# Designs tried in a protein design chat: VH-VL binders against p40593. Part 18

Target 1, 148 residues: p40593
Amino acid sequence: MIHPLIQRLTTTLGYPLLDADGLDRQVRTQPFSVLFFAGDPQRFPEALDVAVILPELVKAFPQLAPALIAGADEARLQGRYGFSVWPSLVFLAGERYLGCLSRVLDWGEYLERIPAILAGENEDLPRIPVLSPESGTPSCSPMETSES
Below, E stands for the ipSAE of ESMFold2; O stands for the ipSAE of OpenDDE; V2 stands for 0.75 times the mean of E and O plus 0.25 times the DockQ between their complexes.

## First folded at step 6 (VH-VL)

Design g19 (framework fv_diridavumab; at its last look DockQ between E and O 0.08; V2 from the best seeds 0.00; counts 0 for: pae E 13.5 > 2, placed apart)
Fold by ESMFold2, look of step 6:
Structure g19 (fold): chain C 148 residues (1-148), chain A 123 residues (1-123), chain B 111 residues (1-111)
Amino acid sequence: as target 1 above (148 residues)
Amino acid sequence: EVQLVESGAEVKKPGSSVKVSCKASGGTFSRYAISWVRQAPGQGPEWMGGIIPIFGTAKYAPKFQGRVTITADDFAGTVYMELSSLRSEDTAMYYCARGSRYYFSTYYYMDVWGKGTTVTVSS
Amino acid sequence: QSVLTQPPSVSAAPGQKVTISCSGSSSNIGDNYVSWYQQLPGTAPKLLIYDNNKRPSGIPDRFSGSKSGTSATLGITGLQTGDEANYYCGTWDSSLSAGYVFGGGTKLTVL
């Protein structure tokens, strides 16, 4: 059912697979988290690319505590962060939502956008804020590269 | 640059099978989706299926399930397509193509194509 | 059975602009990235556009792509005689018979 490259994240690399209780525990114990919403790799094959890239991102940004979101709770947890495109990486500071990156990006784009996400405005927010596109938050979509 | 080379043209009898190979030069297949696409005379291209060699995952178009087998020798950088129970309607140009994304291949598009090889089924 | 519909032919004079349409469904163009291919006579297809509107390196900006809903469009400006070819759209179809599909093709003639 689960693709071997996605399964490797939990079975070989030890990334937790979070349900709602697990997410609550993650955000209380980790200063920064990156949550991987893989979806179904048959429908969203870019999830396999992100699964290979994510361990390298964690090496580059070792303050990030990675975790996988899949299975029965994925839809409920996805709804908290306002993305509709799989795969997505969601970035948190404790409980605070910092931003997301959807689909697969080039390496340079990760190196530009992740520091900016981690340095986002500090404000008192609900544990897991619900953001809408109308609020003016940054898009999860990759930068367009068609003209360069 | 990566170049794809299919095996040579073949003439076959109805009811037989054909196995076509695709080899990369100047690059690798292992982390990319490799598709087989055929094109009958005067027709548009038709996707038959593909494989990502390092994953070992083959996927087939429904029309060809049960008749086509796509395999890979990851270390040789070669992908194979075998089509069985040949009919005259299988006469076509057969292409291999490497799907490419910025990082890793998927089946979304094919950016490197072989020159194609002709399979003729005559009865 | 999933199919992408293209006009069978289009023509225009050198220097003109032409568009080629590709109509599909929610399970293909609606949900998935669209690509466009050029096939010159006697050659293999060549990728012109990927991910709806992106050009591979070496493709001039006079080729453009877009999609809206379940339709995609290839635009070609500054037509040249060398643009005479068949043009195919392609995308993943995620319906029950999931797989890659091509349009029937559009023959472009530059008069």
Scores: ipSAE 0.006, ipTM 0.522, lowest interface PAE 13.5, mean pLDDT 81
Fold by OpenDDE, look of step 6:
Structure g19 (fold): chain C 148 residues (1-148), chain A 123 residues (1-123), chain B 111 residues (1-111)
Amino acid sequence: as target 1 above (148 residues)
Amino acid sequence: EVQLVESGAEVKKPGSSVKVSCKASGGTFSRYAISWVRQAPGQGPEWMGGIIPIFGTAKYAPKFQGRVTITADDFAGTVYMELSSLRSEDTAMYYCARGSRYYFSTYYYMDVWGKGTTVTVSS
Amino acid sequence: QSVLTQPPSVSAAPGQKVTISCSGSSSNIGDNYVSWYQQLPGTAPKLLIYDNNKRPSGIPDRFSGSKSGTSATLGITGLQTGDEANYYCGTWDSSLSAGYVFGGGTKLTVL
């Protein structure tokens, strides 16, 4: 059963509840999104704090389209963004990952970090390992046929 | 250690309003919710409502909805509770208390209490 | 009438163990964490137990809390004369009219 504070985001505030398909639509239609991965509040008590904070963040940053990730899809979608700590707020520009804020932060910290995230200045972006093209071009050294 | 200092005792007439203040000594209410709890003589405590000062968002118990107003001045580190249309039954000790968490939720409890303010409603 | 039900009084001799029960419903104790408060005569309530069974700093281990289903229990071992007080359980209520609720209180008398 979804905790009432989390449910309130969808039922009262009208935040979309996103499954995988919903998320695809969200990122195509919204320039900026904040996705709430709540997790289980029994396991992660801070989820309830973030559930209350999120609407205030949206007020402070009206360019953010908020959404709640459906519980059944959380694990799958977590894998997409690579965060390991619950709860998490994932910030997107369209389909582009901007950053994540996990656990509950101080209000001042949200106000400081979110602008940086939205600006694409997030230092914590996992450096996509530039797969250096293994220049495995086997240098076929042409066998100099010594005409003798 | 954070202490909550409440305003002095009040004597009011029926139909009037009372406004009690609660000030945090040594800091702001950042990251905390402040609750108001009253206790009538010989009775148990009763939660009236609370506020998250940094957001200015208040929550009220249904019993007091429409009659109580809780406000905060975060910069002053002060929370206020105003109760209107006072009745004799409103005679009680009024406590402000700090919640241990950010918000009113499943995990909410009050870990720091003021000394209380006596409000007497008498004709 | 208080939302949470407690026995009105309990008594025991010094050194004995006492338990105080707190009964509620699914929307309060069932779904939420229980706290206990001690109120000495003429003083404000003091947090004794939080999160069902955790003690704040300064609370001796003689005090314990537990929760099962829609009920909670406060245990006090090695009863001292200074333990004579009113004890209140409290929890969040997750009903549509969400708020914090207290028990009716239990007066503990040390004989």
Scores: ipSAE 0.011, ipTM 0.622, lowest interface PAE 9.4, mean pLDDT 88
ESMFold2 (binder alone), look of step 6: mean pLDDT 88; pTM 0.923

Design g20 (framework fv_diridavumab; at its last look DockQ between E and O 0.04; V2 from the best seeds 0.00; counts 0 for: pae E 13.3 > 2, placed apart)
Fold by OpenDDE, look of step 6:
Structure g20 (fold): chain C 148 residues (1-148), chain A 123 residues (1-123), chain B 111 residues (1-111)
Amino acid sequence: as target 1 above (148 residues)
Amino acid sequence: EVQLVESGAEVKKPGSSVKVSCKASGGTFSSYAISWVRQAPGQGPEWMGGIIPIFGTAKYAPKFQGRVTITADDFAGTVYMELSSLRSEDTAMYYCARGSRWYFSTYYYMDVWGKGTTVTVSS
Amino acid sequence: QSVLTQPPSVSAAPGQKVTISCSGSSSNIGDNYVSWYQQLPGTAPKLLIYDNNKRPSGIPDRFSGSKSGTSATLGITGLQTGDEANYYCGTWDSSLSAGYVFGGGTKLTVL
């Protein structure tokens, strides 16, 4: 059973509940999205805090289209974005991943980090190691055929 | 240890306004919420509203909506509560209290209290 | 009328156990964490319990809190004369008019 505070996001505030297909539609139609991966609030009590805070964040950043990820799809979609901590807010520009804010943060931290995330200046983005092309040459050391 | 210091006692006439201040000793309120709670003689505490100074957003109890204004000067480490259109029923002790980190939280509680300011409304 | 309901008074002898109940609804106690406050005569309220069952530093373990459904309970064991006070439950209300709400209070008398 979905906790009432989480359910309120969809039933009262009208946030979309997204499965995998819904997410695809969301990212194609919304310039910026904030996806709420709540998890199990019994396991992660902070999920309830984020559920209450999210509407206030959306008010502060009206460019963000909020959505709740369906519980059945959370595990699958977690794999897509690579966060490991619950709950998480995932920020997207269209289909482009901008960043993630996990657990409950201070107001000052949200106010500081969200603009940076939206600007694409998130320092925490894993720097995709530019594989320098040079290291890939497998030195085929010739097998010295010991003529025994 | 953070202490909340409130302004002095007030005596007001009906229809007037009162503004009470709450100052944090030793610095700013940071990201903590500050709430205002009043208590009439012989009654329990009543939450009036609150503010997160760093965020600047205030929330009010429905009973006081439109009659109470809560503001913050974070640099001065001071929060203010102004109550207008005073009535005899507004005679009470007014407390400021530090809330949990998030004002709009399911985990909200008040852990540090001021000593209170007595406001008396009399003709 | 207070949103949360408490018994107006409880009494017990020193050394005994007392419980104070607090009843609410789904939008308050049901959805949110409960706190308890002790108010000694002539003083400001003091936080006694937070997050249903956690004690702030300096609060002895003879004070306990619990929550079930839309109700909360404060337990006091080993009652002392210094425990004579008013006790209030409180919680956030998640209704459209969100705010903090208190119980009506319980006067504890030590006989």
Scores: ipSAE 0.025, ipTM 0.630, lowest interface PAE 6.1, mean pLDDT 88
Fold by ESMFold2, look of step 6:
Structure g20 (fold): chain C 148 residues (1-148), chain A 123 residues (1-123), chain B 111 residues (1-111)
Amino acid sequence: as target 1 above (148 residues)
Amino acid sequence: EVQLVESGAEVKKPGSSVKVSCKASGGTFSSYAISWVRQAPGQGPEWMGGIIPIFGTAKYAPKFQGRVTITADDFAGTVYMELSSLRSEDTAMYYCARGSRWYFSTYYYMDVWGKGTTVTVSS
Amino acid sequence: QSVLTQPPSVSAAPGQKVTISCSGSSSNIGDNYVSWYQQLPGTAPKLLIYDNNKRPSGIPDRFSGSKSGTSATLGITGLQTGDEANYYCGTWDSSLSAGYVFGGGTKLTVL
């Protein structure tokens, strides 16, 4: 059964649930996308916090086309974007990878980092994770490991 | 529920220009593609161009490149279309149209249409 | 004339089924989602189908859409006299001078 908070995104809010083919269509038709890789909420409970905040992020950044990635396709697509931590929000301009934000962050950090990601900038600001951060290890794609 | 209303009908001479406005009410249009579509009497619709107001960048159909300018005023909820070097063949009904809020739909599909406004180019 | 090709007319009796085709290329129908519009006399076009096969709220399920390769099809079952209209396909064309394109239109007559 899909957790109710994640199911609300697709059923009530109408966010698409994409497999790989659906994602290929999304990136060809949408100028900006935010892809939610929730993982298994029992294994990654922060996914439920991100599921609650994602609609508010879309309101704050209305250029973003939100979508969820089907659980069966997450590992295949995770390799495409190179993130290693769940949950993740992956940001695209068309097909182009812009960056990602992993785990749950505080609201202020989303407001700081998302504009920089959408602008395609190298970001130097510290990441301030809200829950259980990985100590000493970068949390996103290989592009994120060279942020100094 | 958003509603779109074009400015009033215009009668113009060949070689002049026309600027038509499209007002939106009941929400913002900033994250939607707003299109201008014209339709000559007895003919099918023809996409002229569109704009995504939050990006400010317009796209134009090749036929109208260089003659049409589409702009947006997010504060007033208004999009404008200006067509220059008018010819009698530009006589048509002009519509503005908006796609849905839902992002799993077609890129630039148009689910909200204005009533349209007539531009007549004569004499 | 039109980059998307539709038959100019189609007719069928009330209660029957009709299909309307729309043919394009890889840069439009092939790569992009197709929409269908109904235009009743004296009115603006109205969206019937988006994303190839989805209906907006308020459109009855007797209207359907499909896409295969570079062609799309609108299906109308349970044909009613009120369905007499012009029908247009539309899609994004992703070629170098990208933009939205409509088909030339199909006049549906119910007799």
Scores: ipSAE 0.005, ipTM 0.507, lowest interface PAE 13.3, mean pLDDT 80
ESMFold2 (binder alone), look of step 6: mean pLDDT 89; pTM 0.927

## First folded at step 7 (VH-VL; framework fv_concizumab)

Design m1 (at its last look DockQ between E and O 0.47; V2 from the best seeds 0.00; counts 0 for: pae E 8.0 > 2)
Fold by OpenDDE, look of step 7:
Structure m1 (fold): chain C 148 residues (1-148), chain A 125 residues (1-125), chain B 112 residues (1-112)
Amino acid sequence: as target 1 above (148 residues)
Amino acid sequence: EVQLVESGGGLVKPGGSLRLSCAASGFTFSSYYMSWVRQTPEKRLEWVAEISGSGGSIYFPDSVKGRFTISRDNAKNSLYLQMNSLRAEDTAVYYCAKDIYTYEVSGKTYYFDYWGQGTTVTVSS
Amino acid sequence: DIVMTQTPLSLSVTPGQPASISCKSSQSLLHSDGKTYLNWYLQKPGQSPQLLIYEVSNRFSGVPDRFSGSGSGTDFTLKISRVEAEDVGVYYCMQSIQWPYTFGGGTKVEIK
């Protein structure tokens, strides 16, 4: 049975519950997503705290489309994003992985870390070398007209 | 042949409840997303709800969120729409629509390929 | 929500003449996957909507070749090269790039 605090996210707040197909639809249609991988609240009691915090995060960051991952698909989808700690909030830009925040954090830490995640500044993302466009501004050195 | 047959429409008072059903045949029901789309008396089409093949993913527009529930019974090839707290603006013909959700090498496609004949819901005092 | 605007509201066409319907979206329907999520439906008198065109220009199965879709970004057109009596009805554009899915207001096509 889904814990009432987690169930409230879907039944009261109307967050989508995502299976694997739902996730594919979510990332196609939403510019930014925050996926809640709750896990088993008996094993991971912090999941209940995150379930209370998530609605407040969505208010603070209204560009985030929240979703709950279906318990039957959690293990499969965990493998897609490579996190090992429960619970986890996974942040996406469309299909692009931006980062994750695992366990329960202090409110101030969420407010500090989420903007950086959304900006793609997450240190743990392999820095795709932004090929700095070589501004080959040809230095047109003015030809010194040697007045001979 | 794909067939979708809606039922459960009727007259209801404001604040009342109604449950619509859609019987599906001619395709692997559990493999497809299903939607409800309504057509207002003014002939406007409005998407109302969507549910994944497994029933694990559900989506609503804000206009019906918290009032409507979508569900399915894949063993019965049936789609349902539970409508609570009905309003005059919910008056419409309600269509069951089959989604195409396919993953091809070229990517994903999303549209309604088949529609039922609809069932009429009238919310009036 | 994405607003879909169709023009004209109604069109009266002589049989065998061409027809053209415009659909404009309030934002681009081009997705990062390279697809444009614009569909066209026809609702014939007394019938349910039926799919005509998906992803701007692809005819659905059984749709005659006299129907064609075109456009990009926010501007789309459905064309009927030679209108027939069976083409009478209301045409709707629909976006499926994001929730909620939204439809145009419809264009009624009639025969003169």
Scores: ipSAE 0.048, ipTM 0.704, lowest interface PAE 3.3, mean pLDDT 89
Fold by ESMFold2, look of step 7:
Structure m1 (fold): chain C 148 residues (1-148), chain A 125 residues (1-125), chain B 112 residues (1-112)
Amino acid sequence: as target 1 above (148 residues)
Amino acid sequence: EVQLVESGGGLVKPGGSLRLSCAASGFTFSSYYMSWVRQTPEKRLEWVAEISGSGGSIYFPDSVKGRFTISRDNAKNSLYLQMNSLRAEDTAVYYCAKDIYTYEVSGKTYYFDYWGQGTTVTVSS
Amino acid sequence: DIVMTQTPLSLSVTPGQPASISCKSSQSLLHSDGKTYLNWYLQKPGQSPQLLIYEVSNRFSGVPDRFSGSGSGTDFTLKISRVEAEDVGVYYCMQSIQWPYTFGGGTKVEIK
């Protein structure tokens, strides 16, 4: 049984539910996408907050085509974009990764960071999780250097 | 030879439900995206639902979101459209359509190469 | 949604004469992959639609070479070099660059 707040995204609002093949079609048929990786709301309760705010984000940024990532392919697709923190919103231009925003942010921070992501201020390379016992969860944001 | 045969159309009152079926043959059904496309009495064509080969990806336009459900049974080579909360504007001939797209097609593109003969849905008081 | 506008609404053609149908989209159908996602369908009387042309100019298997497609960006044309009796019906353009996929309103081609 899926939580009602997440379920309404697909059943009431009609957001596509994507597996790997569906993602391929989404990225070729939409200029910009925002992919919602909700995970398990019992483990990641902030997913419910993101589920509530996502339709409002799409209204604020109508160029974004929303979609829900769930089911058997969620883990495979999560690895493709190199995040390890749930929930996450992944932003694409066509098939190109632009960046991601993990956990729940303040509304003002979404309004600040999403335009920057869409303008292409992120690295083109995938963000790969750090494979080290010392590291915490990797960030979705690109690593900036002060002198480049 | 690709064949698509729709069934399940009929007369229904507003707010009612119908389930359409499409029997497929002549191709590897599970490899292809399938769609439902409807033709209104005014002869307009409208795409209304799409499903991936595995059934794991499903898409709808705004006009039917939350009211229609698409599914497939790959063991029976069958595609389904469950239509709920029907309205007069849903009156149309409903076609089952095969997409050319598979994961294995090089230079992927998106069009409906084969269509069934259609089944008529009439929604009226 | 991308609006697809076809002209003319109908076309009466003497057999053996050419026919030309215009389709205009409200947005460019040129994708960043270099392809243009504009397709043409024919619905003959009493039949379902059948694919004629995909990606602007590619004839689908079994489509006679008297059918040709051209155009770019937002402006597209389907030409029939010599209309035959079996070519009568309604022609539809369709964009598949983005959801929702949308069709033109149709152009009826009839003899005389």
Scores: ipSAE 0.013, ipTM 0.646, lowest interface PAE 8.0, mean pLDDT 84
ESMFold2 (binder alone), look of step 7: mean pLDDT 91; pTM 0.939

Design m2 (at its last look DockQ between E and O 0.03; V2 from the best seeds 0.00; counts 0 for: pae O 10.1 > 2, placed apart)
Fold by OpenDDE, look of step 7:
Structure m2 (fold): chain C 148 residues (1-148), chain A 125 residues (1-125), chain B 112 residues (1-112)
Amino acid sequence: as target 1 above (148 residues)
Amino acid sequence: EVQLVESGGGLVKPGGSLRLSCAASGFTFSSYYMSWVRQTPEKRLEWVAEISGSGGSIYFPDSVQGRFTISRDNAKNSLYLQMNSLRAEDTAVYYCAKDIYTYEVSGRTYYFDYWGQGTTVTVSS
Amino acid sequence: DIVMTQTPLSLSVTPGQPASISCKSSQSLLHSDGKTYLNWYLQKPGQSPQLLIYEVSNRFSGVPDRFSGSGSGTDFTLKISRVEAEDVGVYYCMQDIQWPYTFGGGTKVEIK
């Protein structure tokens, strides 16, 4: 059975419970999403804390469309976003991955980190090495044959 | 003593279905996560499914997602794997594995402390 | 998925000699809880896998002291200080830091 605190998100607060198809719909329809990957609260007790915090985050950042990931789809969708720690809040701009916040954080940390994530300034985004095209062609300076 | 006994293996055609069972004893079955792990003919080990003690959380790899279903009957101390749309690559020995789940203040543990003897599934034309 | 790479594929050891098996992960197995989620299993001939080592270096119950695990981050080693005939089998490393759980390809240990 889903823990009551987690179930409250869907049943009381009306957060969508997303499977893979639901997620695809979510990212197509919502400008910004926060996806709650709770995991099993028995394995990840912090999931219950995040379940309590998430509604407050949504109030603080009303541009975020919250959703709960269905437990049966968590492993699959974890693979999509590449996080390794549970629970996780995954932030998206449409289909674009912005970042994640894993475990439970202090409220102040959420308030500090979420704006940066939403701005796309997340330091943890793998810096795609901008291969600067400065492959400087070694200018073969012609050896001036000094005919002296 | 912890015992895990798999059954339900056999020969099946591609696209067919099979249901595996695991009978558990020697521990409080409902308190533990259970997994299915398969071993291919090439002897590779592949995690196939996990289910929480209550059955409320279920996890699959992409390789079996949407085709396999894991379930449990805690009253019968039984774990099940329903396999649909079977493929040749699903040919393996399937093991029932008990997770050593503990949550301590120091963190989590999820490794498999006990394995069954396995049941063989062969998917062939 | 985390790729687990074991080396060597096979090892033939004289009884009483040491053995060493390497396991490398494609990413760190260090969790934010401070634990490293790397385990070792042995599959003896004709048997199911059995747990040897959990969380890099902890021997499972009944595992002899001649087995030891070490490593950090992405590089791990299983050592057998004195190989015995009963140690013959295939050794697998496994990560359980994230789904899907993944295993190394195995290392076959044989006696010379």
Scores: ipSAE 0.006, ipTM 0.589, lowest interface PAE 10.1, mean pLDDT 87
Fold by ESMFold2, look of step 7:
Structure m2 (fold): chain C 148 residues (1-148), chain A 125 residues (1-125), chain B 112 residues (1-112)
Amino acid sequence: as target 1 above (148 residues)
Amino acid sequence: EVQLVESGGGLVKPGGSLRLSCAASGFTFSSYYMSWVRQTPEKRLEWVAEISGSGGSIYFPDSVQGRFTISRDNAKNSLYLQMNSLRAEDTAVYYCAKDIYTYEVSGRTYYFDYWGQGTTVTVSS
Amino acid sequence: DIVMTQTPLSLSVTPGQPASISCKSSQSLLHSDGKTYLNWYLQKPGQSPQLLIYEVSNRFSGVPDRFSGSGSGTDFTLKISRVEAEDVGVYYCMQDIQWPYTFGGGTKVEIK
């Protein structure tokens, strides 16, 4: 059973629910994607705030194809994109990782930060994220990313 | 031999509901994406739902979003389409279609390689 | 949505003569992976659709070599080098580069 506000995204608004195989199909069929990693709303109650805001974000940025990540595959996919905070929104251009936004932000912050993330698909960005033991995971936290 | 057999079509009034079924055999059902595709009386083809092999990924076009639900039972090799709030424009022959896509296939390809015979849904007062 | 436009709407062909069907898409079907996501289906009378050609030009298993596909970008063609009686039906092009997947309106091929 999932929370009604999150369930509404798939059943009423038509957002795809993706497992790992479905993500492969999403990234090949959509020019830009925003992936919602809700986690467990009982543990991460800001997930409900993001679930309410996400449809408005998609309305404001209609090039973004939204999708919800299936809970059973969140850990597997979290490692692929290297975030550690729930909820998170992960932004892709095709299969290329552009960035992420964790927790809930003010509306004005979304309007400022999302265009900058989408502009980062220039030729100087890697098509596949490069990870190494020394480099660690890219940060999506508003506190960790607001200065860098 | 791959076989897909649809059932559950019929005559319904606008606002009504139907549940379509598709019985699959002759392949490893759980490995493949499945779709529903409908053909209108004007013979136009419209893709209406997709589900991954595990059932963990589900997609719909805007025309049916919020009204249709797709599911599968891999233990029974069965695919389902629940259609609610039916409209006259949902009148069509509904086909169950197998996708060729699996994650393990080199050269990742997308097409419907096998289709069932179809089941007819008529929405009329 | 990507609009797929087929011409002609119908085609009457003398047996043994060639036939050609055009499909145009409202956007390029060339993906950054180098593939072009255009397929062709045939629906024979009283039957369900059957795959003929995938990725522009690849014949599906069991499809005779008299069928060939070509094109790039937004313009595609299906050719039948010598039409046989069993080739009668409605031909559809389809794109699967993005959701929603969309089909052309169909081209009915008849024998004269």
Scores: ipSAE 0.012, ipTM 0.641, lowest interface PAE 8.6, mean pLDDT 84
ESMFold2 (binder alone), look of step 7: mean pLDDT 91; pTM 0.933

